# Designs tried in a protein design chat: VH-VL binders against UPF0179 protein Maeo_1037. Part 2

Target 1, 145 residues: UPF0179 protein Maeo_1037, of Methanococcus aeolicus (a6uvu3)
Amino acid sequence: MDKRITLIGSKIAKTGNEFIYCGVLEECSECRFKKICHDGLIVGKRYRIVSVRSAKHPCIAYGDGVKVIEVEPSNNFTILIESKKALEGLTLSHSDIQCNNILCKYYNLCHSEGMPEKYKIMELHEKIKCPKGNSLIKATVSTIN

## First folded at step 3 (VH-VL)

Design a2 (from n8 with heavy chain I101E; framework fv_nezutatug)
Fold by ESMFold2-Fast, scan of step 3:
Structure a2 (fold): chain C 145 residues (1-145), chain A 124 residues (1-124), chain B 107 residues (1-107)
Amino acid sequence: as target 1 above (145 residues)
Amino acid sequence: QVQLQESGPGLVKPSQTLSLTCTVSGYSISTGYYWHWIRQHPGKGLEWIGSIFHSGDTDYNPSLKSLVTISADTSKNQFSLKLSSVTAADTAVYYCARDYEGSEWDSPYYMDVWGQGTTVTVSS
Amino acid sequence: DIQMTQSPSSVSASVGDRVTITCKASQGISTYVAWYQQKPGKAPEPLIYDASTLQSGVPSRFSGSGSGTDFTLTISSLQPEDFATYYCQQAYSFPPTFGQGTKLEIK
C-alpha cells in the first residue's frame, strides 16, 4: 500500500508543509491512534502533508491537539548554494559552505545535516546577504539515489 | 455500493478452530484503513473481536487475544478470522465490517458497512 | 476497558412519539460515540457517529447529543420502521465497546 497517514500537531497540520518524522512517544497503549503512531513512518525521513483531516483530537504530546494527516515521502530540502552553481535541474554533490559564524540566522541552511551525497536543484528562490561575503541563493533540492 | 459477505461453517465442534472469511466487493481492502470482526451472542449485545489495519497489523480484544487471529488476502479481496479452542460460549452471529470511510478517514472504530452476518453454532 | 451502559433496556412507544435512549460511559470519551440500529434478523446499521453526526441516508428525525460520559439518541417522531434495538459504542479507547442495547417495542 502507498497510503500513509499519521498525526501531527494542529498548529502545523497544513497541506504543503514538510516535517521530519521523529518517532512516537510511548505513552498510550489504549490510544485509538496507536496504529498510525506506531506503524507510521521512517524515523529521520522527511514527509510532505498532502491532506489534513478537519477534526482535532486530544494528545498528551501536543497541548493544542493533533490532526490526522495524509503524507507522501519528500526528498526535498531547502538549502543555500553558491550562486555560480545554482541552475534548476542541475545535479550537484553536497558540500557544506566553510563558515564558523554559528550566530548567523542562515547557519543551519549552510550546514545541513542529513543531506544526501548528491541532489538535484528543483527550484531557486531569493539570494541572501551573507555576512562572510559569499554569493548564496536559497534553493529547494531533491535527493537522488 | 460496498458489500461485505461472511462465509464459513455454520457448525463447529468444541475445541476446534472456527474459520470465517469476509469477502469485500465494490471496494478494495487495500484502500481501506481498518477491517473489523464483531460477534453477537444469542439474545445478547455486540462484542468487538478484532481488526486488521491496512499495514497488516492486527488488534484483538484483550478478552479474546490468545484465541484470535485475523489476516487479509488482498489478492482475493478478503479478510479472515480464526478463533481457536472454541466452546459453546462462542456460539454467535459473526459480522465483518469496514471502518468508517465516508468522505475522509479521520478516526478508527466507527463501523459504517457491515456484512449480513453468519451464524455459528458450537456443538458436538 | 470502558463500559457503556444503556438505559432503558427496553422502551414501549407508539408511532409519532418522541423517544430518547441514554448511554453512559464509565469514563470521559469526549464525543467519540456511535449509535447503531439493528432490526430483527439483520446486521446493525450505523445511525450516528462522533456523538451527533448523522450517517448519510439516515432520516433527520434521528439525532444524537452529549459529550464526556452522557450521551442521548433521540427519535423525534417515531415511525413504524424504527422499532428495533439500538446500540451505542465508544470509539475513544481501545478496545471499542458497545452498550448492551435498548429494545424499542410497539406499545
Scores: ipSAE 0.321, ipTM 0.695, lowest interface PAE 3.2, mean pLDDT 85

Design a20 (from n8 with heavy chain S103D; framework fv_nezutatug)
Fold by ESMFold2-Fast, scan of step 3:
Structure a20 (fold): chain C 145 residues (1-145), chain A 124 residues (1-124), chain B 107 residues (1-107)
Amino acid sequence: as target 1 above (145 residues)
Amino acid sequence: QVQLQESGPGLVKPSQTLSLTCTVSGYSISTGYYWHWIRQHPGKGLEWIGSIFHSGDTDYNPSLKSLVTISADTSKNQFSLKLSSVTAADTAVYYCARDYIGDEWDSPYYMDVWGQGTTVTVSS
Amino acid sequence: DIQMTQSPSSVSASVGDRVTITCKASQGISTYVAWYQQKPGKAPEPLIYDASTLQSGVPSRFSGSGSGTDFTLTISSLQPEDFATYYCQQAYSFPPTFGQGTKLEIK
């Protein structure tokens, strides 16, 4: 599997830890680490930290700085799904929620890139209020190849 | 030992495209993070041209006005530079370089291994 | 672009001398400065990164210091093989930029 690198907060940069990639912030546009931090990662996808570099770098998103890490992808995503279809253990076919509000803070979780045709709901989390009136719930889903 | 070697034509006519290749030995391009092209005009200092990240994404010096293309061929362990519409101002020694991202300095834009350089003259 | 200005543009010195070369950035760049040595007809070789950390294999007579906008490269006791052109480079902001170079010549 191809080696990928990124940066994450120093306090959570530990081998074996997992995280869900949430996408690029607007303030990252001028960051010298933008490519190393964000390129090649899929929004909503889980990654596992396999190694951590020792040097610490300043970051606007992490007050205690960030460290370079190497990661490998997982088959789990965190996404938003319609509450009426949300049942733990249920297998769903992917379908887009009709919404064009690309400035919404939930847009990337609602319109996750790289979503497979089918996925299984592994765990349900908190419900969110949608500005467009959709009843949505955050869920961890597993891909079905 | 990691070594970089530039190759390409030493003479290019004005308005044509300059093509250079950097061959990397002793290290895999896919395990590096950034690979750079730098040039040096006769009797002057160093100018960064551009780089390619291991994902294939490229960054180019804005002063070159989109005349630059950098690409990589991992099967040959090479990366290449194309500079279009050359003029006499593009006469320089061209270097390729590896970016150092290691345990002590894990940030971009530090060139720890350089090729020997190849001289390019643009004349009619 | 961040402009890197070196001073002096050239310096003449004798073996055994203490030599200081300075580099000024047009805006704050923390410690993200590297120094390179270039001998005539050769490619640049890395000397220092992160303003003060010596590259492996570089003699201890070389040292770097500085933070923010003002940086210094010092050679504590000049040796014959040190006659070369020295370049600073900022690694803080895209695109990376080099100083104009300081030529160190034998007196």
Scores: ipSAE 0.117, ipTM 0.647, lowest interface PAE 6.1, mean pLDDT 84

Design a21 (from n8 with heavy chain Y33F; framework fv_nezutatug)
Fold by ESMFold2-Fast, scan of step 3:
Structure a21 (fold): chain C 145 residues (1-145), chain A 124 residues (1-124), chain B 107 residues (1-107)
Amino acid sequence: as target 1 above (145 residues)
Amino acid sequence: QVQLQESGPGLVKPSQTLSLTCTVSGYSISTGFYWHWIRQHPGKGLEWIGSIFHSGDTDYNPSLKSLVTISADTSKNQFSLKLSSVTAADTAVYYCARDYIGSEWDSPYYMDVWGQGTTVTVSS
Amino acid sequence: DIQMTQSPSSVSASVGDRVTITCKASQGISTYVAWYQQKPGKAPEPLIYDASTLQSGVPSRFSGSGSGTDFTLTISSLQPEDFATYYCQQAYSFPPTFGQGTKLEIK
C-alpha cells in the first residue's frame, strides 16, 4: 500500500530522487497512461522514487519521454528553518520566511513546496549564511502521520 | 497459472440487462493494473468494452455511452460487466482479459491473459 | 478514436510460405501496437507487443515491425498451426482499438 506506480520525466527518473506531484493536465484525458500516472497520488505531496523501469514512453509534458517508476510518500525532506526554532524532536507549525530573493541558491529550501501544516524536526545540519540576515539552519523534517 | 473464466446467461431478452462475471484464479485482481471486457460480434472483429483499474476506477468505450457498468469484488477475486437495455446488436462472444505488465515494458491496454469467452445471444 | 485498418482482409497461403499482414493507424501511435492470433472457437492469444517484441513462447518465425502509422506482422515460413485470424491493436490512446482482422486460410 505504501508504494505506488507513476511516470516521470526520463532525465529525472532515478532511484532516490524526489518530486512534488502537481496533478493531471487537461491533455492527459486521452493518454493511455492516465490512470497509472495519476492513480493514488495526492496533489502537493512529496514522493521518493524507489525503482525505475527501463522503457521510455512518449509524454506531452516531457520532451525526452517518461519512465514508469515506483514511488513512496516522502515523509522526510530538507528545509531551512530559523535557528531559534530549531530543536531536534520539536514539532513546528509551518510559517514562511519573508523573502522575495528568488535568485538566492537557498530560495527553494526557505519556501519549500508541499509543506504540511505541522512537521517534526528529525535532524539538524549546518547553518547557512543568509544575504537578508536571517539566522537559518538546514534541517531534515518529517510529516506527522 | 493465471486463468480467467466468464460466466453468465447465454440468452438475454431485448431491453433487459446483460450481466457477466469474470472469475480470476492464480492471481489477485487487486495487484493487477487493468481488467478488461472485450466482445466479438458474429463474423466480425474485436471491440473493447471497458476496464476497471486496480483502484476501482472504471473506463468505458465512448461508443457504448452510459449503458456499461464494470465492478470488482476483490474478496471473490471477480470483476463483472453489466450492459443495460440490450438489443440484438449486443449478440456477441464476451471475453474478459488481464492487462499486461512487464518488468522492462509497461503498457496499459495490452491483453495478455484472456478467458475462453462466453456466447451471449439477445433474442426474444 | 484511432482507426486501425488491416490489409488484406484475407490471404490464402501454403505451408512454407512467407506471409505479411499490414496494419495502418489513422494517426501516429509510435510503437504502441500489439498483434493477436485467434483460432476458430478460441480466445485471442498475444503474439507481439510494442510493435516488434515477441511474447514469451511465441515461435521466432513471427516478427513485427513498424512505427508511426504503418505496421507489419510477418510469418517467415508458415506452419499448419498458423492458419488463424490475426488482429492488430493500438495501445497509444484511449480507447484501445483493434483492426478488423486478417484471415489466413490454407490454399
Scores: ipSAE 0.175, ipTM 0.667, lowest interface PAE 4.6, mean pLDDT 84

Design a24 (from n8 with heavy chain H54Y; framework fv_nezutatug)
Fold by ESMFold2-Fast, scan of step 3:
Structure a24 (fold): chain C 145 residues (1-145), chain A 124 residues (1-124), chain B 107 residues (1-107)
Amino acid sequence: as target 1 above (145 residues)
Amino acid sequence: QVQLQESGPGLVKPSQTLSLTCTVSGYSISTGYYWHWIRQHPGKGLEWIGSIFYSGDTDYNPSLKSLVTISADTSKNQFSLKLSSVTAADTAVYYCARDYIGSEWDSPYYMDVWGQGTTVTVSS
Amino acid sequence: DIQMTQSPSSVSASVGDRVTITCKASQGISTYVAWYQQKPGKAPEPLIYDASTLQSGVPSRFSGSGSGTDFTLTISSLQPEDFATYYCQQAYSFPPTFGQGTKLEIK
């Protein structure tokens, strides 16, 4: 609904394209462009590009540079869930994996902000063994029932 | 040792509601992932009816969704099936089953412990 | 729904025989297949899950293989207690579905 602004690689910065917001890459943690308004974007949530600004900006994380884009939320999230709970087509109640290791590279996918109370599993992806020993699977889930 | 035991009426009249209960011993329903109901028509194969998750979330076979209700009573360590508006086509052996817990990598909906089954006949 | 088709529907065999039962899915299901054994008047018992992993306590003469749409259950040397009906089941997509069964009979 609200206009949201972020930066994305120039190669994929096309109106109509979708992407999963992954947050700020570690190699760009001190990039001055992170100060461009991207507050309110949820890590692991899918967004659709609704407009692309013409100016191209240099960025170490993207060899071809980045462009400012306006996005709207798609009704899909990418999250990590326990393998034993995940079957394509099932509806699950949201429950965070019990872990407070904020330095883990998977932390944001295990603790997605803005998840609805219930979601439907749309697609299962790769299996992941986390540093705590949990057996997880990456999933695309939908907030529309 | 984990055991599951079905119970309920063996004879139900058409249009009535079938109610079955699965009693679990040797394992807490609250510690499992999914608990399933499966049925087998006379001389035929197996049909998955539905499941209930530890949290109380239920999933039903789309072919039966409007007719099925599954619930759990953790204080009695039981989960139950209600099938409304039964017809002769619902005559079957009904099984309850536990979701497989053998490996952390295993997907859900493999069934490792089954009850002995209870025969239900729908007849006027 | 994903349809699981078993072949043959029945097979007659003798003790000591190698028996092969196949299961075909109507669409790709990776390795998310389980096999169950059911003896007359009894509940199904799990044999194999994830296409090829033996359930704890299942004799090594049982083996499973396959991926995608074609799956096989093999009994390398049939024993008297193996005469039963065998079912495959997919756990890839909701709702889970079973094959129609393969009845293994004494020759």
Scores: ipSAE 0.031, ipTM 0.641, lowest interface PAE 7.6, mean pLDDT 83

Design a26 (from n8 with light chain T31D; framework fv_nezutatug)
Fold by ESMFold2-Fast, scan of step 3:
Formats: C-alpha cells, structure tokens, sequence
Structure a26 (fold): chain C 145 residues (1-145), chain A 124 residues (1-124), chain B 107 residues (1-107)
C-alpha cells in the first residue's frame, strides 16, 4: 500500500485536496510529530488527502494548527522545465538541469527526487526567474498519460 | 481482530538479560506506526519502556535507555524487547501495545491495543 | 519528566453514583491526555484520548475534561462493569508518563 499519514494545515486538511510536500523545516527539530509528519514523503511530490482526523495540533508553520491526515501519492509532480520544451500535453524524457546553487529557493524543483524517466506535461504555471539565467517554467507533470 | 501476545521466560536471574517477544495477529506490523513496551510493577502503576517506529527508529525511556533494546522483525510480524542487567526492581507484568496513530487517534504515544501481559519475576 | 498525580488513590461507590477522578500534570500538557481502564487480571483498555475524545465503543456515561494541568474523568452513572482501576497518561512530553492509578471499588 502507498498510504501514509502526515500533518498539514487545518484550513487545507480536506479529503480530496492535494498538496506538494516541501520537506523538513528547521522549526521541526523539536516537534513531537517529526517522524509522523515527514516519514516516507518525497520532496516535490504531490499527495492526495484520503482521510482527515478531527483534532488540531499546534504548529509553528501553520497559524491555525495542523491535523493528522492520511495521504496517497498522486501521479503528479511539480518541477521546473526548460521553456523551449514546455507545451501542455507534451511527453518528455527527463533530463537534469545543470546547477549546483543549493541556496536557490527553486533548487528542489530543478532537482526533484523520484522523477520518472518520462512524464507528460499536464499544466504550465509561472515562468521562473532563474539566478543563473536559465529560461525555466514551473509545470505539473504526470507519470501516466 | 488485532491481537498482541507477549512471550518469554517467566523467571530471570539477577544480572541476566530479559528477552520478550510480541507477536501481532490480524494486522501487519509494517502498516502500524509505533509499537510500545510498557510494564507494571507489583502494586504500582504503569511505566513506559520504549517504542519502535515503523522506520526502525527507536525511543527509550531515559531512566532505562542504557539497558533497553527494542527491535522488529516484519517477516514474522513481531517486535521484541531486551532488558540487560536485570535486578529485582525489574519484576513486573510486561505489556506490548500498538499506538493509536494511523488507526483512529490523532496523536502518537497513546496505546489502543494491548497484549494480555506476561509476568516476569527476577529472583536468584 | 512530567509527573501525573491522580486523586483519589481509591474510591468506594455504589451503582448509579456519579464518580469523578482527577489527574494533575506537573507541567502544562495542553490536552494530550488519555484515560485507561484496567480490570483485575486484564490489560488496560483505552477510554478517552486528547483529554475529552471518547474512544469508539466506550459507553457515553464516560467523559473527560480539562486542559493544561488539570484533568478529570467522570462516570455519570456507575455500572457494575465499571469497577476497575483507572489510569491517566500524558502524551505531550517525552517520555510518556502515567498516573499512579485510582482504584474504583464497590461500596
């Protein structure tokens, strides 16, 4: 089974909602939920909420608190791709963007874990201002056609 | 139905290692999140010993940390407790338990299903 | 470690009575408290979690309340099967700790 539990902001903790896992924050180091919240999730991967627990818990990242949710992987990823290749409905072979700027806030979207060898562009989003001058666009891609 | 059953020797000599196993039926141990060991001293309350998270990561009561090892064998659907250098103070009923998170309750460190307990006497 | 202190240590009651058991934490623990019932010779069974949320299948005569440091378990109309020892437990701070127990016995 691919189902996992995690925690997410109470305002978005609704069955059927999707979100992109963004990784561990420094503030999480003292959190009693750290193992539950982060175990087995892939940065940049989209998850679908399949159930929501009722209790709210305090969280530094969410002012209205968080709820325990059960999630399953969505077949979608959010990544950055070269604008020249960015056309909705196009199937692309994954190729790495050559960049070692780990301080860039977009680094994880350029170097997303768990990328399939081939993906289909489902939706194009905003064009990204790349500090190194690459022409990039944010896209939702799918592993299935 | 989920059931947990403790097994191990009922009598252990001082300075030896106590080894207990919890066998889980009706539920896969790899599906659960935390699995706990708790003990109850004669005429006293409950004392949490430690837990294993499904990643293999363990947490032990600081009062017992140097003496305790918890491990899991998902192929046998079991998790186990080893308590080294036992003394008469370790005489207790030992329980294994499943954590409620992931099944119904919203927070870790609550115990929803308990084994029936196994009595351990430490005597020379 | 957070210490959980229950009072009373024992209480004698009759069927139909309203019984209240209290639990005090040595530090603030929000609402991360569970209550367990243990009958002689049996393992503990969960009754309440997050201070006031009733475990599924537990009779509605059981209720929990409190937050911070002071918590109560109430049985609104005691039944014969309720004679047992009751334990509170905090799940806020590592390590989890239990109260010493309150024995509820027939009068």
Amino acid sequence: as target 1 above (145 residues)
Amino acid sequence: QVQLQESGPGLVKPSQTLSLTCTVSGYSISTGYYWHWIRQHPGKGLEWIGSIFHSGDTDYNPSLKSLVTISADTSKNQFSLKLSSVTAADTAVYYCARDYIGSEWDSPYYMDVWGQGTTVTVSS
Amino acid sequence: DIQMTQSPSSVSASVGDRVTITCKASQGISDYVAWYQQKPGKAPEPLIYDASTLQSGVPSRFSGSGSGTDFTLTISSLQPEDFATYYCQQAYSFPPTFGQGTKLEIK
Scores: ipSAE 0.020, ipTM 0.618, lowest interface PAE 7.4, mean pLDDT 83

Design a28 (from n8 with light chain S93T; framework fv_nezutatug)
Fold by ESMFold2-Fast, scan of step 3:
Structure a28 (fold): chain C 145 residues (1-145), chain A 124 residues (1-124), chain B 107 residues (1-107)
Amino acid sequence: as target 1 above (145 residues)
Amino acid sequence: QVQLQESGPGLVKPSQTLSLTCTVSGYSISTGYYWHWIRQHPGKGLEWIGSIFHSGDTDYNPSLKSLVTISADTSKNQFSLKLSSVTAADTAVYYCARDYIGSEWDSPYYMDVWGQGTTVTVSS
Amino acid sequence: DIQMTQSPSSVSASVGDRVTITCKASQGISTYVAWYQQKPGKAPEPLIYDASTLQSGVPSRFSGSGSGTDFTLTISSLQPEDFATYYCQQAYTFPPTFGQGTKLEIK
């Protein structure tokens, strides 16, 4: 088991929730939890919360405090895919969307790092309005092994 | 069940390097999060020296940082302290300790198991 | 570094007395305070963590309280085995720091 611990905001610290690890905040440089917050976690990788510790700890990054959580790597990714290819249960080969608008709020979902060669569509979410006119839908996908 | 035992020389000459080892029994060093070194000068209070995290990363008291090295040998279930360029001010009882961080308490820096301490005298 | 100041530096008491020892942090540390008991010639023993939570096996006559900067250790009915030196320690920020100690002596 590749389980690790970290901290997240107490309001979102719930078993079963998933998140993308974003790295250590500069404000936490002298924090007692700094080594625990980023112990072996990879920036940009998705993790699933498998347990939540009960104690709430103060944190300057989270006004309502943070809780220690145990996480494991998740095989799931949230990405944007072409609506015409969007069918739950379908297996697709990854192909990048041709776009260079780095100021778009959806840029990271269109150009997700760490994507596998093939993935399976697990769940379809909302359609998004693309500034470049692409017909895109948000999807949760899983790796195939 | 869990026991910590310090070992090393009782007498060190000024300017030499003090080397101490903590042997852990009844518990694996790789299972714990933090392992600490603390010292106590004759008739004085406690001073935290430093710690090693299970990843191998170390933290040292800023007042001692340039003089201190802490390392771990998981194959021997030991962690060690080296204090360079010692002076008479380094005469103290040295303790190793386990951090309590875990399911009962999820924050670091509470020392729940201590070694018995080893006395070090720095004298010519 | 956060400085921990204990008061008094020593206290004389009799068996059965209620004893209080205080600890003041130079900055707010929430509830991240631990208390240790040290008997002559022995290693410190853990008593309390998170300001008020008793370590397993510690008698209920010991209690801790406080938050922010002011903390108190109380022994409600002093026993002969309680004569020792007591230390507070902050666990809020790096590096952890200890108070100077309070020696509890037989009156």
Scores: ipSAE 0.109, ipTM 0.646, lowest interface PAE 4.7, mean pLDDT 83

Design a29 (from n8 with light chain D50Y; framework fv_nezutatug)
Fold by ESMFold2-Fast, scan of step 3:
Structure a29 (fold): chain C 145 residues (1-145), chain A 124 residues (1-124), chain B 107 residues (1-107)
Amino acid sequence: as target 1 above (145 residues)
Amino acid sequence: QVQLQESGPGLVKPSQTLSLTCTVSGYSISTGYYWHWIRQHPGKGLEWIGSIFHSGDTDYNPSLKSLVTISADTSKNQFSLKLSSVTAADTAVYYCARDYIGSEWDSPYYMDVWGQGTTVTVSS
Amino acid sequence: DIQMTQSPSSVSASVGDRVTITCKASQGISTYVAWYQQKPGKAPEPLIYYASTLQSGVPSRFSGSGSGTDFTLTISSLQPEDFATYYCQQAYSFPPTFGQGTKLEIK
């Protein structure tokens, strides 16, 4: 459904991850992948990674290289929310969990980039084991526009 | 499973426009990312003409850019080449090809599926 | 444009021979080179991507090597169906360019 390809840093190129497309990097202006990197993507729009290809390619913007990924537009995203606030259909104002553990495997889900001020809970998933003891549940949420 | 077939007139007069169409079967053009036109002059090597990206954006060989137009019709699962102001030097076998990046490959400009080719002769 | 130069332009060989053909790029292209086989009257078919990655279904007697500017296609033991013209192609920089071809002929 309107799938596109682009390139992203190999460390973050994982199926299920989401990101906001920020446009062509100045460092990539003469890159052989220029058209692949940005044609067909809309600046400021959120995309979900649906597949990741195996080979790493050199990139001046990413020291560990980049991988080709397939993406699709995302009208929703996955985050971790407090279990006590986890009701399907509920609209919440975003509030980050107070946590400085940047090495936690759940850090990006707790501190999601580009979080809107309000979002609606669409679906509840599994409860996660928080290293800091917070009671958290994985949820799919939709932006409020 | 994926098949490409070129079609168009086999004979074109000098100064006219050559028009060729590539019909794709077993695969959707809208799923692929690059679609290419390549030609081969009699007894010579291969020359890349141009491509169309799935966004509709086109790239043309700089040596041919002023003469080439490539377009796609996703409803017919076809993409086409127009080469204007042809001369005898444009006599060649013309191939259409799919770029592998739209299937399984992770880098552009690898042509994994080719049409059988269509011979075009430019003569008065 | 990056120019791809193949050597030799033609080579005569017998079934069972080891054949090596080379391709030189006018600029560094890392490993972004492909090799194609074209039999008389047929469209080119891909053999190798990324200088050394064999296309699915291509016999193991074909191999590729090289990096930077110098690339080699090797056929370890020629079979009758291998007599064809071989083309290298760079996939590093726009526009993609092909070598002039190496015709492999029966001796």
Scores: ipSAE 0.014, ipTM 0.625, lowest interface PAE 6.7, mean pLDDT 83

Design a3 (from n8 with heavy chain I101Y; framework fv_nezutatug)
Fold by ESMFold2-Fast, scan of step 3:
Structure a3 (fold): chain C 145 residues (1-145), chain A 124 residues (1-124), chain B 107 residues (1-107)
Amino acid sequence: as target 1 above (145 residues)
Amino acid sequence: QVQLQESGPGLVKPSQTLSLTCTVSGYSISTGYYWHWIRQHPGKGLEWIGSIFHSGDTDYNPSLKSLVTISADTSKNQFSLKLSSVTAADTAVYYCARDYYGSEWDSPYYMDVWGQGTTVTVSS
Amino acid sequence: DIQMTQSPSSVSASVGDRVTITCKASQGISTYVAWYQQKPGKAPEPLIYDASTLQSGVPSRFSGSGSGTDFTLTISSLQPEDFATYYCQQAYSFPPTFGQGTKLEIK
């Protein structure tokens, strides 16, 4: 039941990639794939791509077309956290970085949707060059529940 | 090896509600894309009636939308069709069908496995 | 709704003949066409999807072609079991619609 089928842009349809499901767009109202794309996914929840099918289909929302993918819920998130709080194994309460630069390529990692109230740091990655001067590091975190 | 079997009354009176059930064996209706109802009028072609997705969400042919209801009972591995206010024009063979799955072509509205069909006559 | 028009409405042929059935969509539907075979008293069986992809288990004498609005089903060498009614169906736009059928009869 937890594994579901949906469609996603061909360029990002790769096993292991994760995404946050954002819901149905107005552009999709007449699409024959609407239910396949959107059925059984929870808005704001993170999913991991488990498999990708080879056929491409045309899509109004994706210029290069879409592929059918199988997804499962993901309990692991990649986010940016303050370097001073970054220690593997540490449990943190979620707090967003104070920043309104929505054009920053790191904005979604700083303001990750669907974050649980508490999470555990599983793995630390590279430090990020923050345009606003914050000391940030990329981390893989896991839900505690 | 998937099999679909339609069942329901073969004779329905005008203005009554037609109720048909499709029983699926060898496959769970809780998996897969769509489950369809299609009908065929005597001596004529095929007409798509509607479908139910595994979420329970339904789509109906616009020509029949106010008259048709499709539902699923996953505990019995069945899905059903109700067509209200029937007339002689609803006399047809009714088929249930599974949407195509599992290969490189995953398009909705391609009917992979069909039931044998059940004849419904609307007559007083 | 997209209208699917088949021609001919019926065709008489002999075993060994090449038979061609056509299907025309009222609007462009890319390659989203399926073909079904129906024998008297039986349910339709899928033959072809995506205009030209043969369903698993279907004999290679069957082939499909076309894109846009014009589609063709060909039987390269007719066999006795091929006498049936053939239907095209578009899967491009809601609601899915079928052609009126082409009856293939013994000459």
Scores: ipSAE 0.006, ipTM 0.593, lowest interface PAE 9.6, mean pLDDT 82

Design a30 (from n8 with light chain T53Y; framework fv_nezutatug)
Fold by ESMFold2-Fast, scan of step 3:
Structure a30 (fold): chain C 145 residues (1-145), chain A 124 residues (1-124), chain B 107 residues (1-107)
Amino acid sequence: as target 1 above (145 residues)
Amino acid sequence: QVQLQESGPGLVKPSQTLSLTCTVSGYSISTGYYWHWIRQHPGKGLEWIGSIFHSGDTDYNPSLKSLVTISADTSKNQFSLKLSSVTAADTAVYYCARDYIGSEWDSPYYMDVWGQGTTVTVSS
Amino acid sequence: DIQMTQSPSSVSASVGDRVTITCKASQGISTYVAWYQQKPGKAPEPLIYDASYLQSGVPSRFSGSGSGTDFTLTISSLQPEDFATYYCQQAYSFPPTFGQGTKLEIK
């Protein structure tokens, strides 16, 4: 699937945000946006928001409504990895960083939803300060078939 | 400039299948989201017939659902309407139209570019 | 299905007049209404979408307003090229439905 439009909750409809598509809800069966919102999206696949339109529409799943967004598939996404394992072009097997601090601002980058079994490091970014003392670096990684 | 052009027989006999094609120029149908068929009976208002989404999935007016088939051929940049078992009540001007949701309008089922229309008469 | 009822069915007016056409939905449709202009022998052309947004290239004398069930299309100063039939259409509930049309005629 190339770039396309869909709809998502108004509060998370921001350029640059990513989400994993979770499928159709039973409540969507008679929604006028059903095809635009759902058709052609792959359950479990990650998408990145590339633009957001201004109008807000009512939605049973989102109390504050939804906005039309343009998305593209995201096979390259950002995570935190141990600095000692971080080399551009290296393929790694996924293992979660051992941490239970769910209030950490880095928690979602350390425990990314929908991580593949293996990924390739595409680009290294800045090192981050881990509150637990781990030596971590922000990286763009690509899924491996 | 985007243009839509309807084509097909202007005269169809009762009980036969009406077949119309919409040829799109200046724009690829694979980059649009919805493509619509609308008709207008003599001296009456507009009636939405159905649409095809770029995935190939279709929606039909419930009043016509058992009689209508819409399909697309992206290699020819065309989409088509078949209406089976026609009667004199199917005499109308038939229009194809593009939905603007993918460009300017952020809601489906608004029609921004229309073909010129083709007159279909159902008569023996 | 949602029924769209236009008033009046026809109106006679002179160049320079302010003309208002109304459209009523049988149930609430928020702002999901469009207005189209159709001249004899031609396809409809869009004027207004989402009740009040003017389509690109449409003269500023056209305006739309309303929400819920009651909508209006206004032409602030009628021009000769504006004599046509005007249709409202709801895009809130499947299937989309059109009003019966309002014919704007020279007085």
Scores: ipSAE 0.006, ipTM 0.612, lowest interface PAE 9.9, mean pLDDT 83

